# Ledger of designs, part 8: VH-VL binders against Small ribosomal subunit protein eS1 (rps3ae)

Target 1, 206 residues: Small ribosomal subunit protein eS1 (rps3ae), of Methanocorpusculum labreanum (a2sq57)
Amino acid sequence: MARKKQSGGRKVEGWKAKNWYKVHAPEFLGKQFIGEIISSNPENVPGRVLTVSLGELIQDYSKQNVRASFKIMNVAGDAAYTQFNGHEMTKEFVRAMVKKRASRVDSTITVTPLGSTRELQVTITAFTINHARLSQVQELRAKMVKVVEDSAKEADFESFVSAMLKGELSKKMFAECKPIFPVRRIEIIKSESVSSAADRAAALIR

## First folded at step 1 (VH-VL)

Design h10 (framework fv_emicizumab_arm2)
Fold by ESMFold2-Fast, scan of step 1:
Structure h10 (fold): chain C 206 residues (1-206), chain A 121 residues (1-121), chain B 107 residues (1-107)
Amino acid sequence: as target 1 above (206 residues)
Amino acid sequence: QVQLVESGGGLVQPGGSLRLSCAASGFTFDDYAIQWVRQAPGKGLEWVSSISWNSGSIYYRREVKGRFTISRDNSKNTLYLQMNSLRAEDTAVYYCAREFPLDYWGTFDYWGQGTLVTVSS
Amino acid sequence: DIQMTQSPSSLSASVGDRVTITCKASQSISSYLAWYQQKPGQAPELLIYAASSLQSGVPDRFSGSRYGTDFTLTISSLQPEDIATYYCQQSYSTPYTFGGGTKVEIK
């Protein structure tokens, strides 16, 4: 029996709900509280993605421009548990890596870490000191891809993601590419979880 | 009151199989992750496996991976541990335990009485 | 894996004594540590969670504290019913690991 608020905007009713869920990072990244979400129905909580600063999550200021995303997999009481879904360096941060008269070498590949059915699509970007010829670009790309693929074959999912996020893979790529052509910086600027063959098979069954 | 009751233990020969069950009552079973923890006679506690409320997250200690399978049936309020290729070192009392939720996951707030598994000729 | 080193392995004390058990994590686990009591022939019971929080129903003579990676369980005045083996356990990450246990007996 009362008029609605005439704001033209959506009225939020969720503040009246008591169903708050505390979202936690995966164990291998410190099992930290990363945020809260509200829902009237627990069934709507799994599948949501939260994005946080990696620098805040792992207490490393050098990673403040890296954002990590986590997908909620399950809810237990008032807690929501996640799995790593991907990361991205901010466009401003990547832009700052660009130098006049240099070459940029990009490659996007999909890797399956040892013993895992989960696939991860990663984007590698290298910045050279000087302009590179096509043959040099091709050799740099091939070497970057090989280093990342070899690392995935030797590490489980959690170990691979940790090495990627902490810059260990970037360091290894830099060392391996340096003899081919002068490189200023190499980074894995983005990763994204993709459906695995096992996930697709499970979806078909159920 | 919260109750967890294990069953299915017994004497098995090396290489054999056993299926353990844990019947839960007194709480909303599908709101909690549940654990299997074992204890060899006269020895300390050893975590074996964990399963989340919807079976979406499952973990195993290294020594049992590929041999043991944890599962749950929420409609029956029951947790299972399928143990294959059993070894003498798997001899232990097996406990199921409820995981404390919220900010204190990985903490086991209620335990069953345990069921003895003996792997011997 | 995170190693949990518990000491002493056993101790004997008199009723009314103050008993202290220590546990050291091989790496930072914040306050993700629990203490369990196991009486002879019985299942373990949770005493302390989050390093210092007392579980409901546990007598207030039990307390837990943290200093870095060092954790202590204190029984302010030992009672006969406290005869048990005590275990610490890190709840920080899988695989979850327990200390070796401390057997408490009365002299």
Scores: ipSAE 0.000, ipTM 0.430, lowest interface PAE 20.2, mean pLDDT 83

Design h11 (framework fv_pamlectabart)
Fold by ESMFold2-Fast, scan of step 1:
Structure h11 (fold): chain C 206 residues (1-206), chain A 122 residues (1-122), chain B 107 residues (1-107)
Amino acid sequence: as target 1 above (206 residues)
Amino acid sequence: EVQLVESGGGLVQPGGSLRLSCAASGFTFSDYWISWVRQAPGKGLVWVGEINSEGSSTNYAPSLKDKFTISRDNAKNTLYLQMNSLRAEDTAVYYCARGDLFYEGLYYMDVWGQGTLVTVSS
Amino acid sequence: EIVMTQSPATLSVSPGERATLSCKASQSVSSDVAWYQQKPGQAPRALIYGASTRATGIPARFSGSGSGTEFTLTISSLQSEDFAVYYCQQYNDWPYTFGAGTKLELK
């Protein structure tokens, strides 16, 4: 005859030593919950990168083929806070943009938004309606690069990333390139945060 | 002088692997799509696959996709074909051939290498 | 996949004669057809692209025509160096496909 209440059954003791951290997007993207990380040591949480569907994050179905990555910078209690690390359009989505006899114009550039210490490497791709000659390809590339560089000089990091992810830069590039040669689509298909010279210098001093 | 030179062919046992190279000279290699095309002894031309100017995209003949991988090193002006799980029917001369200038949409092959013979036999 | 069918398999002709080679696609390939010449022990050489445009350095006696599904390569006034195997290729869609070839041989 037992009078005491029975213990709560089998437990995996190892899991009791680990904590769950709720990872949040940066404030300019709504500080929304993007996932959970498990760790026994909060020191091991910063530096991890999570990738999430942009469409799901901002509740915009047209962005379901865009993946945004976020790097955990700090932990406060059970919450982890991130910094934008980059984005990619899915390979399937980009492949679907390719048409026979159309030209594809690609350019990869590094931009530093106004007042930012962070550099962002962006890959721009344009698809024409008809095949383009070398001179037209060169003009299109120069123009799309200029539009993106000019936008970076006029916007802080958060405003630049927001304009890029919302497709505002793509619309501006399309409008400016259309008079040069018939363009079907222009997109920034990828971005990646890159270490600045200052960040590398700081690492060497440690 | 625009040239493509294949190398790495030879005798290989069934089930084996082999990596072919194609060295480009006389043109801006990084501007062009490049194809691999094979030809069995006494038979016709069969397209294997292609790689874009930047190396970021490849297309393969469906029957060969699981066996062959195309890559390129633009810093070395070199194209590669990795061949795995080779069988007797893969015996052929393998050519690399220059395709579309990266933006023109003209996907024919204007310059060909001399070819390298791959023989799969015990 | 798009199937390219060449005819005849072998054509016997004499120097100075005209040769006409046929190539048929199983579906429309627009004008995205190239022709190649291959001599024994040698790599193929591009002759025609876009169905009718001669590649650089190709003699005027070579001409191509056709669109959609039917294409022809014509060699006017054959020279001795023209005896070779000729392949047509479509590049309208992946996978790119070649015909089985037409062999031009001396009569």
Scores: ipSAE 0.000, ipTM 0.429, lowest interface PAE 13.6, mean pLDDT 84

Design h12 (framework fv_zigakibart)
Fold by ESMFold2-Fast, scan of step 1:
Structure h12 (fold): chain C 206 residues (1-206), chain A 121 residues (1-121), chain B 107 residues (1-107)
Amino acid sequence: as target 1 above (206 residues)
Amino acid sequence: QVQLVQSGAEVKKPGASVKVSCKASGYTFTGYYMHWVRQAPGQGLEWMGYINPDSGDTKYNEKFKGKATMTSDTSASTAYMELSSLRSDDTAVYYCARDIPWYEDLGFDYWGQGTTVTVSS
Amino acid sequence: DIVMTQSPSTLSASVGDRVTITCKASQGISSYVAWYQQKPGKAPKLLISDASTLESGVPSRFSGSGSGTEFTLTISSLQPDDFATYFCQQLNSYPFTFGQGTKLEIK
């Protein structure tokens, strides 16, 4: 009896190999390794977000409770390059700041640093020494917002983010707010990168 | 190690001015507020005000507005308190004191050794 | 201004005694009280912050308690090095104010 012979004329595709990509932080935070990701092709690497300890990244162990997020923008060879995407203080760290008989004053604002097409949504929180009256809360909130907005008008994206992450903006807000009402602590507890109004408008008309 | 070292004792006549210095070492001078407190013998501690060495901004106890002037020199890591129009009741030991970092609970964690100012006629 | 009143103004005790000093505020100040120790010819030293937080390097025999308007500093077993004047301070409102002091003397 006859059976068909297997044909060897067509070549089978080889095994798909996955490659490791070394992810690097932006230059303004140190052009250093922050993690590795795996992908079968470089086109699928951009857009992914990695989160790392800020304290480890900038060699400042007072920032161990701050997590910074970076979005991969492009790939060159086996290296992936990022831009700052946001930060947040750990829930445990923020929770430790709360006192039973003190006021917490929160404000979320969007700022556009000088010359930037990117907007950054920041959440500011202030903890007072004792319970603040509504008028004092309003004055504190207005002052915190003004300090951050003024800083954004005077600094490019990288300089603004650097000042925010290093605590310079928190220090400035504390100094400006302390004479209004005794404050214990002021922090930018969270930031998120968002599209500019112009970019959103451009997307709508395309 | 953190140290605050103050200038030496002063003897002044009524109507004169005195300027007390407080030299900081062992920490980032601009990272902490500097307070001034005086102590007349047997009359307790009296808060005079603070200076933010980073900005030069000050907050005074109303009693000392127009009489005390607080300044700082960042390059020398030194804070100053000048008291004008001295009266006999300004005789006291004057202290500089650092507040606990702004991210922690309030209190004055390090103090200078004190500067005795005597106003005598 | 917030007035801070300490009691007693003078306290006589022996080594090994349990000593309590009280501080009263003229209005509610939550937990925003610091306690200081001052020895003759020396600057004050911070012992307790936020009413009950023991400062680094301060012996565990010292403790603070209280909230609102009444606060206490306790030394559980008095040592020779503890004979000094003690001050409370409110940090709730400007101007910051101190108690008049409590002098702890050898009985």
Scores: ipSAE 0.013, ipTM 0.549, lowest interface PAE 8.1, mean pLDDT 85

Design h13 (framework fv_retifanlimab)
Fold by ESMFold2-Fast, scan of step 1:
Structure h13 (fold): chain C 206 residues (1-206), chain A 122 residues (1-122), chain B 111 residues (1-111)
Amino acid sequence: as target 1 above (206 residues)
Amino acid sequence: QVQLVQSGAEVKKPGASVKVSCKASGYTFTSYYMNWVRQAPGQGLEWIGVINPSGGSTWLDQKFKDRVTITVDKSTSTAYMELSSLRSEDTAVYYCARSLDYFGEWLPFDYWGQGTLVTVSS
Amino acid sequence: EIVLTQSPATLSLSPGERATLSCRASQSVDYYGTSYMNWFQQKPGQPPKLLIHDASNRATGVPSRFSGSGSGTDFTLTISSLEPEDFAVYFCQQRSNWPYTFGGGTKVEIK
């Protein structure tokens, strides 16, 4: 199963009954069961983050090297419902992509999908077949960023995240970058949810 | 160079369990997925499941989820498939086969073990 | 699950003849320009051997007389001129969707 993120959290009160909460993925990822957490108080359940293998969640074992994180937003009965919080490819997977005489091109950008109040910080990494010169690195970086930014302008949050997690954005970047310089692989290796301007403004009045 | 060597033939009674091993050599064991596939005498191929040796995560066909356990021992580069509650229809040659990973290149089932005959009879 | 149907079940041919084997998928195995259909050869008493991966790419060491074609749901394995060692059972396999599935096989036998 998914691993529960451990923080300093409050410990369970000994005199209260322990209740198990079944945590579910967001509806756009099929609302599948992703793990259980235990708490004596439902007020302590929202805000926790669970990390689960993406391969397990979408039934694609080729995605075993991708971990997706989900933040619990609400509880209803014994069920807890989540919002996508980010993803990360394992360090071992990313390190294994490094080859002798190849170049690594990185870029981190923040995108706001169409109609969304949520911002997502994404890290794009490209690995070339041969060593790339500075001008080629700059051109590849610009193209990768443009593909991802254009995709965010045309897709709502859930559609954008789905395309990203299923590798659709990576395939589009690969197709568009291949004519610029020979690339072995392009991946969005990490994403994390960040506060939008609206969310920050809302927090000020709480 | 790449070689998958499986354990020897087994004869089991109905209701017993069998554990087949597959020892890998000639490559980095944790960089490739290990699949298990079976073939009943004179029949086609049936995929059982796969394991990621790096983390130990497994994916099984629904038909086998209640009876199959796939594990690995990274120190010996060996994968194991244990099938419980054996029935006569489980009589088959069981193969291990390495496959697809995310390491730079996508590979199909490119190397197979020699096969292990499991016979289930009274 | 994607169901793969191979036809014919048996091909009876003589050495030197052309063999054409078909594999039909219940749904498309294509994704972003790649057809995730593989072909395997199996001889009696041996494990399957990879011949073709991703519809048309010949595996290392596989003779040029073997070729794969097709996309979407319809795929073909062609052996341009049968050699004695080519009389075997051939299986198609999709890796587009988990669980992986195999076709029922086509036996190529001597006439």
Scores: ipSAE 0.000, ipTM 0.441, lowest interface PAE 14.6, mean pLDDT 82

Design h14 (framework fv_cafelkibart)
Fold by ESMFold2-Fast, scan of step 1:
Structure h14 (fold): chain C 206 residues (1-206), chain A 124 residues (1-124), chain B 112 residues (1-112)
Amino acid sequence: as target 1 above (206 residues)
Amino acid sequence: EVQLVESGGGLVQPGGSLKLSCAASGFTFSDYAMNWVRQASGKGLEWVARIRSDANSYATYYADSVKDRFTISRDDSKNTLYLQMNNLKTEDTAVYYCARVEFGDLYPYAFDIWGQGTLVTVSS
Amino acid sequence: DIVMTQSPLSLPVTPGEPASISCRSSQSLLHSEGYTYLYWFLQKPGQSPQLLIYEVSNRFSGVPDRFSGSGSGTAFTLKISRVEAEDVGVYYCMQSIQLPYTFGQGTKLEIK
């Protein structure tokens, strides 16, 4: 007899009904079916995160190496509705972008889209054609960051995320950075929904 | 422009505790992983602890010599890095430096900015 | 842990002459992404360490071109083409490919 069994009852037997919930992507991404969750209690469904291929979700096979994550916010009947939680490009895909005698420039920033209370942390990676000096790396990084921050100031959350996922921000960064130093490719390789600054500060008071 | 300033060093008895601070200015502190590195008198550099940014859930790492005795933490709202040192030993006597790691944490570029150091002496 | 070994540990040099410092790692510092996680630092007397070279051969901002880094895998070299009085100090190599981050023992450059 285990010590834990002495302190509680585990002797109830019976049938347990479980329900399937159909999980849907946000409306700005077409409200597509993205998976099913099984649960006996609808209270336990919100908060779960599902990850799906972006290429399958938006019917763009050039995005097959991008995975998008969605967090369930509420349940209505047998349907569960989500909000965008982040994305990531597979490590294999990113590694394939590395070329001999070239440079990689990385930047991670947090942006707050216009009128949004939600923050998004994004990681930008640029790959140059030739090896870049430190001063060139710093200038490229500053320009990439500025382009993304300026875009966030002019777009609401859904518009910003759509532009990011469809490659519009990458196109704009490429155009702006090309005059600074020859770049081969610039991508936002990762994004993640983050707590508000107030919530994060409160957590550090522990 | 970019600056790190340590404080909190001093003389402490073996078994005692001390908390170091590192105040950052001139850059977006919250985007950088931060490190503590120490140097005993006339000796080389020894990495002590690292804390990642919010992007990586403030993950912490420690040198085996200080694990379970030291705690690295940060307060991004105050642009300050901390090192809580408990159960101090004479071997912990050193100048303690804070240093930043370039944000993004993917390109091999690190320790470009160091503080001036703060002396910790563990002696009776 | 990756062990970083420097040679020589003491390097007396006449001003204007070249100097060379070797650094060897117990394991390759080349990451699968194609980058080598090797750095060189200089600590002048009474000062904090300062970054000289990152990723084997890239000079940090403001570092004179008389400093150059080279090498690959486990063997690296820092060269100073013409040593000047301001170069006096202790030079350290470091790896950051895995934790714990480790430094070489240091090479003390002195004027003869």
Scores: ipSAE 0.000, ipTM 0.433, lowest interface PAE 17.8, mean pLDDT 82

Design h16 (framework fv_emicizumab_arm2)
Fold by ESMFold2-Fast, scan of step 1:
Structure h16 (fold): chain C 206 residues (1-206), chain A 121 residues (1-121), chain B 107 residues (1-107)
Amino acid sequence: as target 1 above (206 residues)
Amino acid sequence: QVQLVESGGGLVQPGGSLRLSCAASGFTFSSYEIQWVRQAPGKGLEWVSSISSSGSTIYYRREVKGRFTISRDNSKNTLYLQMNSLRAEDTAVYYCARGFDEYLWTPFDYWGQGTLVTVSS
Amino acid sequence: DIQMTQSPSSLSASVGDRVTITCKASQSISSWLAWYQQKPGQAPELLIYDASSLESGVPDRFSGSRYGTDFTLTISSLQPEDIATYYCQQYDSYPYTFGGGTKVEIK
């Protein structure tokens, strides 16, 4: 039997007590619809993270193997708005880049884009053509890190993230590292938003 | 402007040897990875070998490994392919092609006109 | 080795027609794929690199796209000078591999 809402009743039961919230990507990525969340209380919506295919989001299927994560920051009406939280290339995709007797050079660094209060931890991976000696690995790592750090000093958060996701930083790293030791590919395979010291200090007040 | 010119092809008997050359001009040869690509008569393209800009890193397709040797002389702007123990299946037009450089991320943006290698008895 | 499967092996179309050629990689190659055009008696020429980037000097009627391991070369309006064999090529990993080629003819 279906229950009808009675006149004068203020409390809603079952599915009638819940609201749908349409989650949107950040403005710099087109503010596209990325999913929906059901909640009876709007204050329980912020803080949730959604992960979507970057290729589908920006209508660029060359990015199909990139997953982007977005954290809901606020709610307005029935819409929820997000902030970029990170990305990851699928594990299968990254694993396919590994070749026999080649070297893998990894580096994880934290960068603060120009004028940003937000920090981003990025993982850079370089795949060489042949096995590299320790000195070559160290030199490759230093060059990769320098390119990414220099780029972060010259770009705001959104511009840096855009360059990273489009592969512009990967091309710069490849060009810089090629003269040091033969490299097949260099990618930023993962990024993750991290709270700044100021954000952590602010959180302790609450 | 940019030119790659192959030479050294010809008729050779099975088990014989040939050395191909690729003369480069119009660009900084020492900054580019260079490739050998072959094409059998009426067939498709087949990558043979690559050599890094410095000459330190070399790759071969499986069927030619141990028989072919790629090398380069950056002072002469010339690429070589020494082919030993030739087989009928090696009959093809051999192209040299320019790979990546320091500024452009392109696979094979310039090709030579090719040199024909015929292996027959 | 990464196998590149190209289809069709040949096609005939009229001037002005939209032509589509497909290429499938046996495993993930990201966007490390190029398309080449080879006219009879000539060396191949680069048309598209990084799956969708048009090489300098190439007419804008040529375009490339990717969906996963599926790649497409499109000629929006076929011209007589487009009679050629087209090849895809992956440069993700050694050995580099080419598709079998698609011969485009005008009817």
Scores: ipSAE 0.000, ipTM 0.419, lowest interface PAE 17.4, mean pLDDT 83

Design s01 (framework fv_pozelimab)
Fold by ESMFold2-Fast, scan of step 1:
Structure s01 (fold): chain C 206 residues (1-206), chain A 124 residues (1-124), chain B 107 residues (1-107)
Amino acid sequence: as target 1 above (206 residues)
Amino acid sequence: QVQLQESGPGLVKPSETLSLTCTVSGGSISSYYWTWIRQPPGKGLEWIGYIYYSGSTNYNPSLKSRATISVDTSKNQFSLKLSSVTAADTAVYYCARETVTYYGSGSYTYFDYWGQGTLVTVSS
Amino acid sequence: AIQMTQSPSSLSASVGDRVTITCRASQGIRNDLGWYQQKPGKAPKLLIYAASSLQSGVPSRFAGRGSGTDFTLTISSLQPEDFATYYCLQDYNYPLTFGQGTKVEIK
């Protein structure tokens, strides 16, 4: 027999029914529907994290290899609202950037955007065309870190995240690093929000 | 060695635009940040802003609405324009190279080469 | 902006003296601090960066210490050429900010 199909329309099951909550992205990323979760108690909805394709969210094919994570902060009716929690490039995409006889320059830093109480840990990776010497690696790392730190010090949280996700920071790092040593690609491959004490406490009881 | 030299008018009238140029010699302007710093007579130092040789800028918020820094890599020069000047803008203006080094998870910024400074007086 | 406060504002010393200048940040700046020397009519000169790293060509009698909010510059045996105004600079956050300066005068 054919498997049971779920028809369009809402259903209610029993007196203490589970409810579906429609999860929305933050307004600065278009407030799009990003998924549904089910719970019998709305108090159990905040704190959950959903991961979606950035390319689908912002309708940009070049970002299909980027996954963005969103943490549910509050519920209103049947809608759940989120804040940006981080991003990462897919394993396949990052692996494809590795080339024989080239150098990789990595740095992980924590930045606090202007006026923000939230911190963001970002991982920057640069790939050179040819093998770089130690002095060139150190200079590349210094420049890429400075670009990202300076950007965070002059942009609020939403503006910083938007610039990061749309590739503005990568373009600026590339322009400043290319003259030091030939750079093939430079990206912020990962970011993670630093959780508040309250958020960590809430997560641990779930 | 790298040398920096400021040039521009020593007297500017109130409400007009202060314009200074820094000429870099003995080294390339490329791959470095270049900065303007000022010092009112008898007072301390104030950072105005920087420019990377590619054109990227950052300004002190107190001066951002009036300050513009530009770079001309073909002439090995960078310049400062400060609009709507008042007597409070009277100062010795220095140009300097901003060098960045990396240690562990962060970077350190310092000024390793300075011009000799040029006094700009804002008076009628 | 991060405020940098130096103490004392001025001091009088003799050649051979040990001189200590203090710099305090309004918030934690890790070790993102430099020290500069300025002689009358001259541009400032870098002495120390990263709180304790001595710039090439600077005499070993200059030493920087500290982290977080409290920093010191020590001149272990003051020489005639050391009479100058000294400035600290935080490079932790933009805008970069200097202390008000400490003038070291001959006794």
Scores: ipSAE 0.005, ipTM 0.469, lowest interface PAE 13.7, mean pLDDT 84

Design s02 (framework fv_emicizumab_arm2)
Fold by ESMFold2-Fast, scan of step 1:
Structure s02 (fold): chain C 206 residues (1-206), chain A 125 residues (1-125), chain B 107 residues (1-107)
Amino acid sequence: as target 1 above (206 residues)
Amino acid sequence: QVQLVESGGGLVQPGGSLRLSCAASGFTFSSYAIQWVRQAPGKGLEWVSSISGSGGSTYYRREVKGRFTISRDNSKNTLYLQMNSLRAEDTAVYYCARDRITIYGETIEYYFDYWGQGTLVTVSS
Amino acid sequence: DIQMTQSPSSLSASVGDRVTITCKASQGISNYLAWYQQKPGQAPELLIYAASTLQSGVPDRFSGSRYGTDFTLTISSLQPEDIATYYCQQYNSYPLTFGGGTKVEIK
């Protein structure tokens, strides 16, 4: 039979219950509640990433196929606060955009918004109406990149991300690319925060 | 125009009860969380209680928990604060104040864009 | 609880002067801080939220800034109508807490 008290006794830490932390979106997206995480130690909460439907977050049904990711930066009481970490359109949604006998033009670039110490890697894709020649593909790619890079030079991180998520950058790219070759759709299908030089330096000294 | 009007304050004996009301107009009442904030004569601001737009979530400062009850009647556009077992240290002007609109009637922003004029509660023997 | 330490408790300045009021949080609150103005005999009014965002209708002589857990409210050119007590408030976590207030008077 098991004894009620084991050899070695109870450890103080074994009596601690795990705590729930309520995770909130960044202020520029309304500081909306986006989920909960459980942890026995507040120090283990920062650095975690949560992904939520953008359509639910900004109350726009047209964005239901877009998922936004947020990285927890700090904890205060039972609340955890995040910064934007990236977004992605679902693979099913992007796949549905591909049409037979048309071209797909992809480009991945890294941008640094005005005054930001953070870099954002964005993936742009354009879908043409008809098959495009190599020279047209190259010209479309160059124009898409230039529009996004110019936008990043003129907006801070939050303004750039907001414009990207609301589709304003896609509208601007479409307008600029349409005269080059007939375009059906242009989207920024993915973005991802890039580790800073400080984060890499911190990792090396650990 | 957004307007919040408090009423129900007055002189009450220690251990007594009082019910405050806050009448709202000029906005969709059920879409906003509303707060009670008090200010003792000659002193600073002190948060008392919060209620979500739906009334489903309530929060209290420790010193009033169990004695005060915040509630709302969205059909009447009115917020209430039921105060029981009143103490001398509860003497203050009580303000109701409005938070930001939320998608689901709940707010995670607790700064106050509109305030009522306040109603004075005096607890003395 | 998060303690908000506001300084100075009172100040006297002349019309046209630059006035600064500071508020220090006992722990990190990001930008979750608001500033209120309370004129004598009146209810408080929101001036600034998110540490530095001016509320609609507030004169541009008011501004807010943050450095870590230190927050500053600045009035670039004090006007007679600015005679009031100013309060900071953190809204990072419950319980919501206010600074002790800064009374601004004209000498």
Scores: ipSAE 0.000, ipTM 0.413, lowest interface PAE 19.8, mean pLDDT 81

